# VH-VL binders against q9ut70: the designs that were tried, part 1

Scores and structures below are computed, not measured.

Target 1, 155 residues: q9ut70
Amino acid sequence: MTIYAFYIYSRKCECVFAHRWKPSDRNSMETLVSQLEQNSIEDDMEKLIFGVVFSLRNMVKKITADQDQFMSYTTSKYKLHFYETPTNLRLIFITNPKIDSLTHVLQQIYTTLYVEFVVKHPLYTHVPPSAEEGGINCEIFRITLDRFVRTLSCF
Structure headers, positions and changes below count from the first letter of each chain, unless a header shows other numbers; antibody chains aren't numbered by Kabat.
F, E and O are the ipSAE of ESMFold2-Fast, ESMFold2 and OpenDDE, as the mean of both directions, binder to target and target to binder. V2 is 0.75 times the mean of E and O plus 0.25 times the DockQ between their complexes.
Where letters were taken out, [cut] stands.

## First folded at step 1 (VH-VL)

Design c01 (framework fv_cofetuzumab)
Fold by ESMFold2-Fast, scan of step 1:
Structure c01 (fold): chain C 155 residues (1-155), chain A 122 residues (1-122), chain B 111 residues (1-111)
Amino acid sequence: as target 1 above (155 residues)
Amino acid sequence: QVQLVQSGPEVKKPGASVKVSCKASGYTFTDYAVHWVRQAPGKRLEWIGVISTYNDYTYNNQDFKGRVTMTRDTSASTAYMELSRLRSEDTAVYYCARDTRFLEWSPYFDYWGQGTSVTVSS
Amino acid sequence: EIVLTQSPATLSLSPGERATLSCRASQSVSYSGNSYMHWYQQKPGQAPRLLIYDASNRATGIPARFSGSGSGTDFTLTISSLEPEDFAVYYCQQRSNWPYTFGGGTKLEIK
């Protein structure tokens, strides 16, 4: 298993979208090892990501109209891929540490999926509700994201 | 030994400004954010805002919109909070507090300054 | 903003007794098994001191008699057997949403 989770954090550092891919979604040959790895990551993942996004918001210089800032953060157990949009949304992949940068994939998700299925939706609001309130509740976005991610060679 | 040492008490008239300092020692100043919290006599704690010591980015509670300015001086390892257009309701003890290290960010304040009493009276 | 309501406002007990302090949030401060609720102790003339973070984790140097529990909107701070130095004001704080907010406090006083 190579891609573990996808998150969108708002300008207020609130998780507004979360999607997780379980070991059962992939080949069963490595199921036990994958489950132990996933459980270790899950123990601290949401808290760690919140803290990282909050800190990065304060440290990253404001992005100019002509430049996007891309970051990745690698540990022995996972790699965090980060993309900050012009609207101050933070898109995050958590993957196996051996995966190459997915910054271009995060950009594509924003421009081809989020903009088309969330921003252009008739009921779109500027500030999405928090994850506890249901977050970004666009089923078409979730379905399309899942299908898109599963077509990636690194999934 | 981690310490946050704040400036001394202030007495101001309504409409004036006050600037409180918070000097850090015992750690790398730029590795930790500084939060500002106040407490009026007999009232709850109220969060004012946070400043990144690394690059001076701030996020403030909207209740203080247009009145609070947070800054830092890296060479002096000191953070500042300036509150303008003071009202009698701004009478409070003002605290600075440290959040945990970048990338190990904790949701709590592990070290606090001793507090600075600000009294706004005519 | 998330409003935190602490009850009771004042709790009068004797040393050796168990204290149970409540904090209720106007909306959930929990996400995926984590609860972003913290507890502080404040003595007269002093800055607050961290006791519990993430609902149930004891901060460094805090005695074992202090414990926290709860999730979602309902949280509890428990002191299993009160010592004389425990009589103070206790505040809960959430970090789930901006702005960070604190409860109104519970004053623990000697009966």
Scores: ipSAE 0.006, ipTM 0.495, lowest interface PAE 13.6, mean pLDDT 76

Design c02 (framework fv_cofetuzumab)
Fold by ESMFold2-Fast, scan of step 1:
Structure c02 (fold): chain C 155 residues (1-155), chain A 121 residues (1-121), chain B 111 residues (1-111)
Amino acid sequence: as target 1 above (155 residues)
Amino acid sequence: QVQLVQSGPEVKKPGASVKVSCKASGYTFTDYAVHWVRQAPGKRLEWIGVISTYNDYTYNNQDFKGRVTMTRDTSASTAYMELSRLRSEDTAVYYCARGYDYVWGSYFDYWGQGTSVTVSS
Amino acid sequence: EIVLTQSPATLSLSPGERATLSCRASQSVSYSGNSYMHWYQQKPGQAPRLLIYDASNRATGIPARFSGSGSGTDFTLTISSLEPEDFAVYYCQQRSNWPYTFGGGTKLEIK
């Protein structure tokens, strides 16, 4: 199993959607995944979430001139794939470090799954609800995302 | 129509605090972040920081660390910037500006008219 | 902190002429094919006005004579044919890194 988790962060620095395929069992990876999933307006949690999101930006900037590599950051334990949408959503895959860039896949998820099942949904809001309000709670999106990701050769 | 209306001019003594307000209208207040920028007479624009009107998250330019506090009141659609322990070098026009994206950055599509703050003995 | 250097400090031109304003960053402000540089116009006694965002996109209501270009560390604002109301100070601003920073400005003045 090479794809561990998928997240959507809003422009407001909140994780508004999370889906996990493989639970992390290592401390540093578990900490990162837990931080990416946790949303709170408390001061301590605000600093933690801010630190993680800001850190993700700095990590991505460490990569080389290749555009595919520019959209991802690789460590010994994981590879973070990043795609920012025109509506300022941040789509993130956490995967095995050995797989190729999934930026194209993140873009496809946005254009074919998110737009179809979330944006065009009758209950769509321009700004996703906070995590405490349930975030992006669209069962059809979650189901189709899971099925789509499981068909990828790198899964 | 989108407007950001700031409080009136202030004259303060060194060591005092000043609190500038920025009242938003013509859009959903919590959909946009508020940035604070200042400009000393004849000098460049200087970014002070940003507040998320949705989450109350703030990031302050470290040059102002320990002196600037940003807050917001969603019921009044108003953002505030308080600068403490004022020095003569804090004499400037202070602007609030609207930005769409809190986390990764934004451009400032609408600005308040500015609040003149003069620090003199 | 990314330092933005604008040149020239003052540009003296006549209405109808082409203006070319430069902004250079101490580090790249480009990411994934996008460049996070903005341009603002400021007239005396007024707040700045957004002209160009993300290097080349014209803001709503901004005349077609204004255009932006560049990537990495080197950016240009071009005004194809100056009108009297265009004589003002122009500032570049980067949003690639916090803290956001502005250039020192280029003053467009009538000769």
Scores: ipSAE 0.007, ipTM 0.543, lowest interface PAE 9.6, mean pLDDT 78

Design c03 (framework fv_cofetuzumab)
Fold by ESMFold2-Fast, scan of step 1:
Structure c03 (fold): chain C 155 residues (1-155), chain A 121 residues (1-121), chain B 111 residues (1-111)
Amino acid sequence: as target 1 above (155 residues)
Amino acid sequence: QVQLVQSGPEVKKPGASVKVSCKASGYTFTDYAVHWVRQAPGKRLEWIGVISTYNDYTYNNQDFKGRVTMTRDTSASTAYMELSRLRSEDTAVYYCAREDYYDSSGYLDYWGQGTSVTVSS
Amino acid sequence: EIVLTQSPATLSLSPGERATLSCRASQSVSYSGNSYMHWYQQKPGQAPRLLIYDASNRATGIPARFSGSGSGTDFTLTISSLEPEDFAVYYCQQRSNWPYTFGGGTKLEIK
């Protein structure tokens, strides 16, 4: 099973970070369905994800109101994994629909990569800039995220 | 039981096109991709390409450079492979085989019986 | 593309003997504990039949005398005690890279 993309949305539901794993960037051992689905969902993904994230947030609040857990949203072509941080950032994986929930992986990315390389960075520790202002532009976070995700068994 | 049944033998002239069918039964057609593989007399197996059965996405081996078209009909549980601008070197037995769409292993577990295609003047 | 080299091209043995067939890949076909190398048996006039998948797993209905091993670039198919019906051509196949590729085959023939 395959991971296609990672996003961070602000409390305003603005995309502040985006990273996609294109077919050319992936290990050739990627499953056929993962490779074919990446081609379908890559175009205009950011706009699509905004709509889904907004809808999912309202749905998740209603469905999991009595649980302190965030759920995933699954379609025939992809699965969206959702995690909201204490600072109201929304971390998202888009993956092959057969992959098990990666909510705990998203939580680890926040606590071990985002906090360490973005929040504790002298220049970027305040508030993530909006998409209009260029969003999160921390190269060390992008590099370490890419390396970390490529080591996951589901990549 | 799982079966892939292919169309009968074809004899074509150089420059013609051939369309081979592969009818699936005994499983949910849209849960498995269909691969096409050929074998010239006395030669190794050569991979042609693959089609996703539920969304008609395809990936073709570059050696066939625009000559291969793969399609499927989900209502008939049938996959098709059309090879155009035939050459004598295209003389081979053509096989369809299935791959579990969501399994990362990528093995071809069931194969059609093969369709003999002869290209001669 | 990944090139698969099978050796020997022809192996002449008698029923009851052990057969060892090799497949070497031009680059690694293993990733994160999985090895994407598969073995097929082909008898004259028939389609290939899946024998071993992911280097070492026996496909449904395949007798216990067939086993596979290896990782990275070097893979082996072993038949512990040959039966008359085992004399056929054996192909390895990798799924690690596009296009999928097959080895040149090893023909197992009766001595």
Scores: ipSAE 0.000, ipTM 0.508, lowest interface PAE 14.0, mean pLDDT 78

Design c04 (framework fv_cofetuzumab)
Fold by ESMFold2-Fast, scan of step 1:
Structure c04 (fold): chain C 155 residues (1-155), chain A 121 residues (1-121), chain B 111 residues (1-111)
Amino acid sequence: as target 1 above (155 residues)
Amino acid sequence: QVQLVQSGPEVKKPGASVKVSCKASGYTFTDYAVHWVRQAPGKRLEWIGVISTYNDYTYNNQDFKGRVTMTRDTSASTAYMELSRLRSEDTAVYYCARDLGYSSGWYFDYWGQGTSVTVSS
Amino acid sequence: EIVLTQSPATLSLSPGERATLSCRASQSVSYSGNSYMHWYQQKPGQAPRLLIYDASNRATGIPARFSGSGSGTDFTLTISSLEPEDFAVYYCQQRSNWPYTFGGGTKLEIK
């Protein structure tokens, strides 16, 4: 599996949505060693997200103008893909480092899924709820996001 | 107005731990990250690391990895830095500083007054 | 890590003179037309004070006599006409890469 996680960060750089994927063939009988590897992977992804999001607070306009190249944030095991919406949301994929840019996919998720299932929802407010308020808690968005991502050839 | 007020001076023996506090007032604590910087007598400033006050994520300079722990208490608007296994080379003034980060303001606009930490036998 | 070298280590001048302070980075701290270099002033017994951010922008409350310039690896802080209160130590700092790093400082002292 090449796509590990999807996140949405607000303009204040707070995480308002998170969704993680496991390999489709992974079962509950994993060994302790593989569980330790998963914990290490999760720590690495969180450090990568922290570093990049905080850096992007100051450099987002320059990086976007320069074709969204995040070579400094690619490790041997992970690549971060980034898309900033007109409403200053940051949509992020964490993937296998060999996968090509998914910026266009993030843009499609925003225009076809987020706008349709979150923005047009009768209970929508113009500012997404904070993580303390449960973040973006729209189950239809989560379900349709999961189905969409699983149809991608790189999944 | 904005203030960062740090705890008082500390004198420690080699091998001990020290915990410095930084209490924020005059702004929304969780809107700004807190950085820790130290300065040994007559030496340059040295960056220790940063903590997000909102979600408690931290990034620590590798030179301090395994010895520094940063925490925060949002109800008290206070950030903490604990440095363990102290050495004489850790004798310095320790500063906290805030950083907005978001509006291209990734710089230290307000600093605490500093906490003197002396490590000697 | 990015190493910042400041020169001169000490600069002796009189009030009214122009001061030019240099900071050189071991690698570029500029990206897509912007430079991620800051300048701080520190007086004895005090915390540093932000003067210039992102190479050339004056921080709030900083007098117009302070200006910053440069890009890539070479940066300059200029004080057009020294006031008595300006005699202090000046540090450059880069925010281009983690970890953040500071220069060794330039001490501006009265002649």
Scores: ipSAE 0.007, ipTM 0.506, lowest interface PAE 14.6, mean pLDDT 77

Design c05 (framework fv_cofetuzumab)
Fold by ESMFold2-Fast, scan of step 1:
Structure c05 (fold): chain C 155 residues (1-155), chain A 121 residues (1-121), chain B 111 residues (1-111)
Amino acid sequence: as target 1 above (155 residues)
Amino acid sequence: QVQLVQSGPEVKKPGASVKVSCKASGYTFTDYAVHWVRQAPGKRLEWIGVISTYNDYTYNNQDFKGRVTMTRDTSASTAYMELSRLRSEDTAVYYCARGEDFWSGYSFDYWGQGTSVTVSS
Amino acid sequence: EIVLTQSPATLSLSPGERATLSCRASQSVSYSGNSYMHWYQQKPGQAPRLLIYDASNRATGIPARFSGSGSGTDFTLTISSLEPEDFAVYYCQQRSNWPYTFGGGTKLEIK
């Protein structure tokens, strides 16, 4: 169906990477991302995403026992998919609520795209630069992420 | 050398408010979260909440909801915890502690020396 | 919230002896092979000092005589051979769920 956005947050809760996809003409449903884009409320979007992730983390640990570092949260208008990496990054998809869980896809993005194109880049360390320093600004990662996501059955 | 230095002891009447400060040095302040923990005389440690120093995002333990406010001043590398409507049960030593990861509580590796707050009639 | 119960409340031993301290959680604090239990040492008039993080990892500068073990709901802090400076109060803490919670403490005192 539709994948709306992808974010990477640092261990200090800073958004260090963001990539947004426009909903197709086939999807006329109001979404969290499209509502925020129409209102031009950039700071409010980060705060809202943070609040949902914060709440979800505690809920999943209470409900699920001995599960992977994955979680999802579904509303009528969107679904948030969450993955915590071994390097303390938080990878997030925001999608159409009808999409099946993409948490394993987030892990694949980390291990095959982020590690390969960001971590192994000569000018990058295992810790991403802060947003004030421009965040994760690897064009190859952005291009390969976009191509990979477009090959998913739900895009 | 990492240090967290807290403000001095406070004596307050029931119903008053107290504001405790925690000044960080020896590291990049905005790279670490600040947690607040208290300990009443002879009792266990009790987690009050956490603040992201990068932004003003906070999470407060529900036991303190409506009474605790956490803030930070990045130019001074200082975090603050204000507790209002004080009760005798709030008599405790209040600690700030550095957390490497805001999301996970990993780990309280450096602590302030503590601020004694006494609430008495 | 997750309740942590430490036992014994007081442990009286002599230098050179082995100390074994227990912490039991009201529900599992282990997920996907990781155990989210920390141990702290506190001396009178001082802030807590991190000893062990995530059940079995020694914090920087902590002597090898300190070790942690356990998973699920049952955790142990072991001091293989007590030194005079080890007589203090020890607290366990879980980071599995918010709010983070601490045990009631075990006071290790000299016999």
Scores: ipSAE 0.016, ipTM 0.619, lowest interface PAE 6.6, mean pLDDT 80

Design c06 (framework fv_cofetuzumab)
Fold by ESMFold2-Fast, scan of step 1:
Structure c06 (fold): chain C 155 residues (1-155), chain A 121 residues (1-121), chain B 111 residues (1-111)
Amino acid sequence: as target 1 above (155 residues)
Amino acid sequence: QVQLVQSGPEVKKPGASVKVSCKASGYTFTDYAVHWVRQAPGKRLEWIGVISTYNDYTYNNQDFKGRVTMTRDTSASTAYMELSRLRSEDTAVYYCARDYYGSGSYPFDYWGQGTSVTVSS
Amino acid sequence: EIVLTQSPATLSLSPGERATLSCRASESVDSYGKSFMHWYQQKPGQAPRLLIYRASNLESGIPARFSGSGSGTDFTLTISSLEPEDFAVYYCQQSNEDPYTFGGGTKLEIK
């Protein structure tokens, strides 16, 4: 029952926002790992995200007009929750594989937090810079996202 | 002006390898995946695979598994396809073509001119 | 893999006539309420040229005499009135799933 990370990817498959939650943030026995093992786990998640985002053309295209653009992908160690916005941003949660679908939560984050604190920000641009260029660097969005996620029953 | 320019013709012996290049210009190289397609004389177009120019992820058609390697050089805006253990049936014109992030929604609006590869003794 | 069957293999017509080319898929190429079927023209010694994308959308720079229709598994390319430059080979192609596949082609030849 834990949420490990949240990412926003652009249409170009560029990571434009990243936020990770540490074991100390929730005092969970499930997330107690050495720092070196934590880095290895994060590398595995990034590989999964890159592979999924690039292959989303095949996975997302299989969603018919009668289904949502929401999806999840489950492995033995992680569950990836995916939501593609009308503006072609891809919002991703990486969680414990036992957590129920968070697609509605991702949609809520986009419509209430991202739109309010990023899109309506005076310095907003329609083409977010890559993470290496600072990405989506809105402190209020990051703080509000962190607080919101911590209130979820599955955190 | 968008263009994809491929390397010149190759003549190879059976068992050899061939490496074809595809140099992109007139657009942001990393915004488009590069697909490789071949056509043997008088035959249909055959899809070989795709490479993401952004993150170097590749997906190859099973018919070419173990023989094809796709790479890219972002600084040169060039994609490469190497086909090993060549057989006479690999004789074909090889094309590169772009596809916006591999989406398939608007595929192959621009193609390279083709590279003729002949495999014979 | 999705198999695309084009018919006829060869179509002999004169300039000014209407051409109708068919492409049938072994399974649906529709996703998201859209058809991921595209049409290309190829002339001898040249790379293919995109004509129609997602079943019915005319590519920029392509003459209005070309049109596409269909959904699911059955698709048609129509040329309302053939011009001399239209005599070429036409291929359908699906991008709904990997591997991407092409039809066998329809050769339009002058009679």
Scores: ipSAE 0.007, ipTM 0.535, lowest interface PAE 9.8, mean pLDDT 79

Design c07 (framework fv_cofetuzumab)
Fold by ESMFold2-Fast, scan of step 1:
Structure c07 (fold): chain C 155 residues (1-155), chain A 122 residues (1-122), chain B 111 residues (1-111)
Amino acid sequence: as target 1 above (155 residues)
Amino acid sequence: QVQLVQSGPEVKKPGASVKVSCKASGYTFTDYAVHWVRQAPGKRLEWIGVISTYNDYTYNNQDFKGRVTMTRDTSASTAYMELSRLRSEDTAVYYCARGLYDILTGYYFDYWGQGTSVTVSS
Amino acid sequence: EIVLTQSPATLSLSPGERATLSCRASESVDSYGKSFMHWYQQKPGQAPRLLIYRASNLESGIPARFSGSGSGTDFTLTISSLEPEDFAVYYCQQSNEDPYTFGGGTKLEIK
């Protein structure tokens, strides 16, 4: 029952923000087993992030309503939670597959954290820089996101 | 700036193998997938498969199952496609292309290599 | 696999005229309100060049005279006023279903 990572992708399919939670960040006494499992999940996540696995097409095909902004895709090792914002940003959680849908949580992160700490930031631009160019560099957003995620019952 | 440069033309006999290279420059190689597409003379483009440059995961069109091997060398920013058990029908220009991935819309190809002519004849 | 049928196979027009090229898919290439259809231009001896992605989005660096439209199974590429450099072969491509497939092409030639 854990949250492994959070990503923001731009409309150009560029990763502009990434944050990962390590097994050592949790108060689990099974750290080695959790670490091995998370390393396996991280390999699968990298396959998704760099657009290698065609299984992501199945996620889209399961949605029949084009107004629906929320999606999730589940495998044996992880669940991907997806939310597309009105500004065409794509917010993603990667979690343990047993976790209930976090699409509502992704929407909350956008409306209460991203808008406040990124959009209203003095250095905001309409086209965020890619991860290669340093991505979204708002330290306060990263700190606040981390604190918020740690308060979730599934963390 | 962004460039994909392919190896030179090949002439092979039926039953042989061919290995085509695609060297990338002007961007971070591991941030984008490389796709392989071929075009026989006067025919449509045909998708062969894709390789992740980050973790060397591959996915191939089933029409090429058991004959195509895709690899990458991150230190050289180069992708490779090897096609084995060649027949005359494999005579085509082979292209590598950079794949932009949208999580909702799959791949489309924004930059292409110049193409490598492969001729299979006796 | 999804079969893409392009029509006409050859279109003969003069510079300054409007070109309308069609691509029809054997099944819908739409998922979640988005169309997984893309258009490329290919000149003799050259690699294809991306023009339009996701049915209607103009690729950076492509002239505004190019536009795409359509959804589901029926898609159109339009060139509002042909320039001499536009006479080439045009291909549609779908990415909704594996394997990715291309149309047979429409050759745009000078009348």
Scores: ipSAE 0.005, ipTM 0.505, lowest interface PAE 12.8, mean pLDDT 77

Design c08 (framework fv_cofetuzumab)
Fold by ESMFold2-Fast, scan of step 1:
Structure c08 (fold): chain C 155 residues (1-155), chain A 120 residues (1-120), chain B 111 residues (1-111)
Amino acid sequence: as target 1 above (155 residues)
Amino acid sequence: QVQLVQSGPEVKKPGASVKVSCKASGYTFTDYAVHWVRQAPGKRLEWIGVISTYNDYTYNNQDFKGRVTMTRDTSASTAYMELSRLRSEDTAVYYCAREWDYGDYGMDVWGQGTSVTVSS
Amino acid sequence: EIVLTQSPATLSLSPGERATLSCRASESVDSYGKSFMHWYQQKPGQAPRLLIYRASNLESGIPARFSGSGSGTDFTLTISSLEPEDFAVYYCQQSNEDPYTFGGGTKLEIK
């Protein structure tokens, strides 16, 4: 099972942080299959981001009517894992569709990594700048996120 | 002073199009989505759709599919709603309203309304 | 989509009395532990004015005599002691699903 990408969206449904894991980050025996899957996901994701970012809030509401701020949504090509923080940030994993729910992992990333390395950073602002303005550009958050994700059994 | 100021009243013939403007002042335009809502005489409020002022994405009520176009001009802090192929049933007061974080906080500031009359 | 039914259509009361206005949704407007129901006041010839957002949160600048309650499909707007300026039409509105929808309104009038 593999994790393809991690995103943070702001209250305004603008992407403020993005990190993708390439097939080359995994063993050589899985590289071709993972690359085909990830290329398909990237094409679908580019279309999704372009067409539906503003509607993400309503899509999320429809999917998780039976839950609080945690959810997952599965297609044939990927599984979207979602967690909305008390400050209305939206943390998203995109993974292989057969992976177990990672919503609790998203909450852990927020409370242990985001709060420590972004919120408590001297340059923190109440609203993260857009990705085009540099977004959440904390190198230590990106490094520690990458290391943390690589320790997960599903990576 | 936070305000939304709309363009003046319009009288149109059936089949024409109308474009209503909504100019924002007193706040950062791109921090709020802009909704369009109309009210026909003696009727309830009807939601037309919403535009993200930041990234120009729109979400339209299906009842207006193919007839409504929403745009914005960030340099002028102005949102626009164009309704084409007008019918007599489109006679209404059209409002713009802002909302921070789509869906969560309600529409807290409204324009004064633009009266649109469609008659032969 | 979601149909909102307000009752009564007209409520006749005197200044100083308590007003209770109801809004019922055809399906739940709750998601993420929140109720996406909002209340507006509209006076003749004017745009609507937001009073309450997400069921029970008082909008800044709105008098404390206004309050909202409810969850799921049943919501109430309460005005604890009517002032002359409160006689207006009140609308509930949901934002849980697109399209956003409004109730038919409750007209609060002087008896």
Scores: ipSAE 0.007, ipTM 0.556, lowest interface PAE 9.1, mean pLDDT 79

Design c09 (framework fv_cofetuzumab)
Fold by ESMFold2-Fast, scan of step 1:
Structure c09 (fold): chain C 155 residues (1-155), chain A 122 residues (1-122), chain B 111 residues (1-111)
Amino acid sequence: as target 1 above (155 residues)
Amino acid sequence: QVQLVQSGPEVKKPGASVKVSCKASGYTFTDYAVHWVRQAPGKRLEWIGVISTYNDYTYNNQDFKGRVTMTRDTSASTAYMELSRLRSEDTAVYYCARSRYFDWLLGAFDIWGQGTSVTVSS
Amino acid sequence: EIVLTQSPATLSLSPGERATLSCRASESVDSYGKSFMHWYQQKPGQAPRLLIYRASNLESGIPARFSGSGSGTDFTLTISSLEPEDFAVYYCQQSNEDPYTFGGGTKLEIK
């Protein structure tokens, strides 16, 4: 298994959706996963990825003027894939460090799954629910995401 | 109200180390990164590095590799920069300055310390 | 590293005149559709003061006579009508690539 976890953070950097494929049992990676799962304000998320931002700055020069922001950060134990949407949602994959970039996959999840099953749903049409409201409570999004991710060749 | 206050001037001999402090007040210390910048007499500003006040991550200009150490004390809202193996060309005014972490103000320094004069002479 | 070249090194003008200061980068300082170029004013014995961030955004508390423009590698700081307090050294700085770098400065002096 090469894909460990998926997270969505709101504009306020509250974790509003979390899904894990790999059981927690690894030191260091579990610390990072715990930090990403905490429900915190945008400043906390920005602090967490400060080192990632600096290490990836040279890669950013290759991105054309887009509303989307793409980043990845690799260690010996994991690779963090980061995609920020035009609506300032932050989508994250935590994977095996050998995996190829999944930024296009994160963008596909946003445009084809999140928009279709969360944004257009009658109960969740405007903004993601806050962490205080229990986050994203859409069973069909969760099921569809799980099935989609399991079909990826890198899973 | 928002300010960074640095320690006083230092005079050191070649080969010694100097440690400069930068105390923050008027804002939440861990909401901003602290950068260190120096300016030798009549020369341009030179970026030394940055420390995340939240999690101790540091990024240093490679020109200072092996000689600079940045630390912070969250309970005292104070950042420190230590420069070792001092040379006469390290004579400069050393500034601390803050920046935002990730948003579009990253790397723009809106608040600066008053500067610490470090003179290296025998 | 990105080298910033400021011109002219010295600019002699009178109060009331328009000042135009240039900063040229050896490589683009643009990322995410934004320009990570900032401008500072420094007076003798003082720390630099932020005037403009990300090429054209006026820092809070800075007089409206200051403005910035440019993208990519070519940037300009303009002071529309000089006041006596504006005679100082001006530095550009990029934060697009580590290490962060500063220009050599433009000294704005009387006459």
Scores: ipSAE 0.006, ipTM 0.534, lowest interface PAE 11.5, mean pLDDT 77

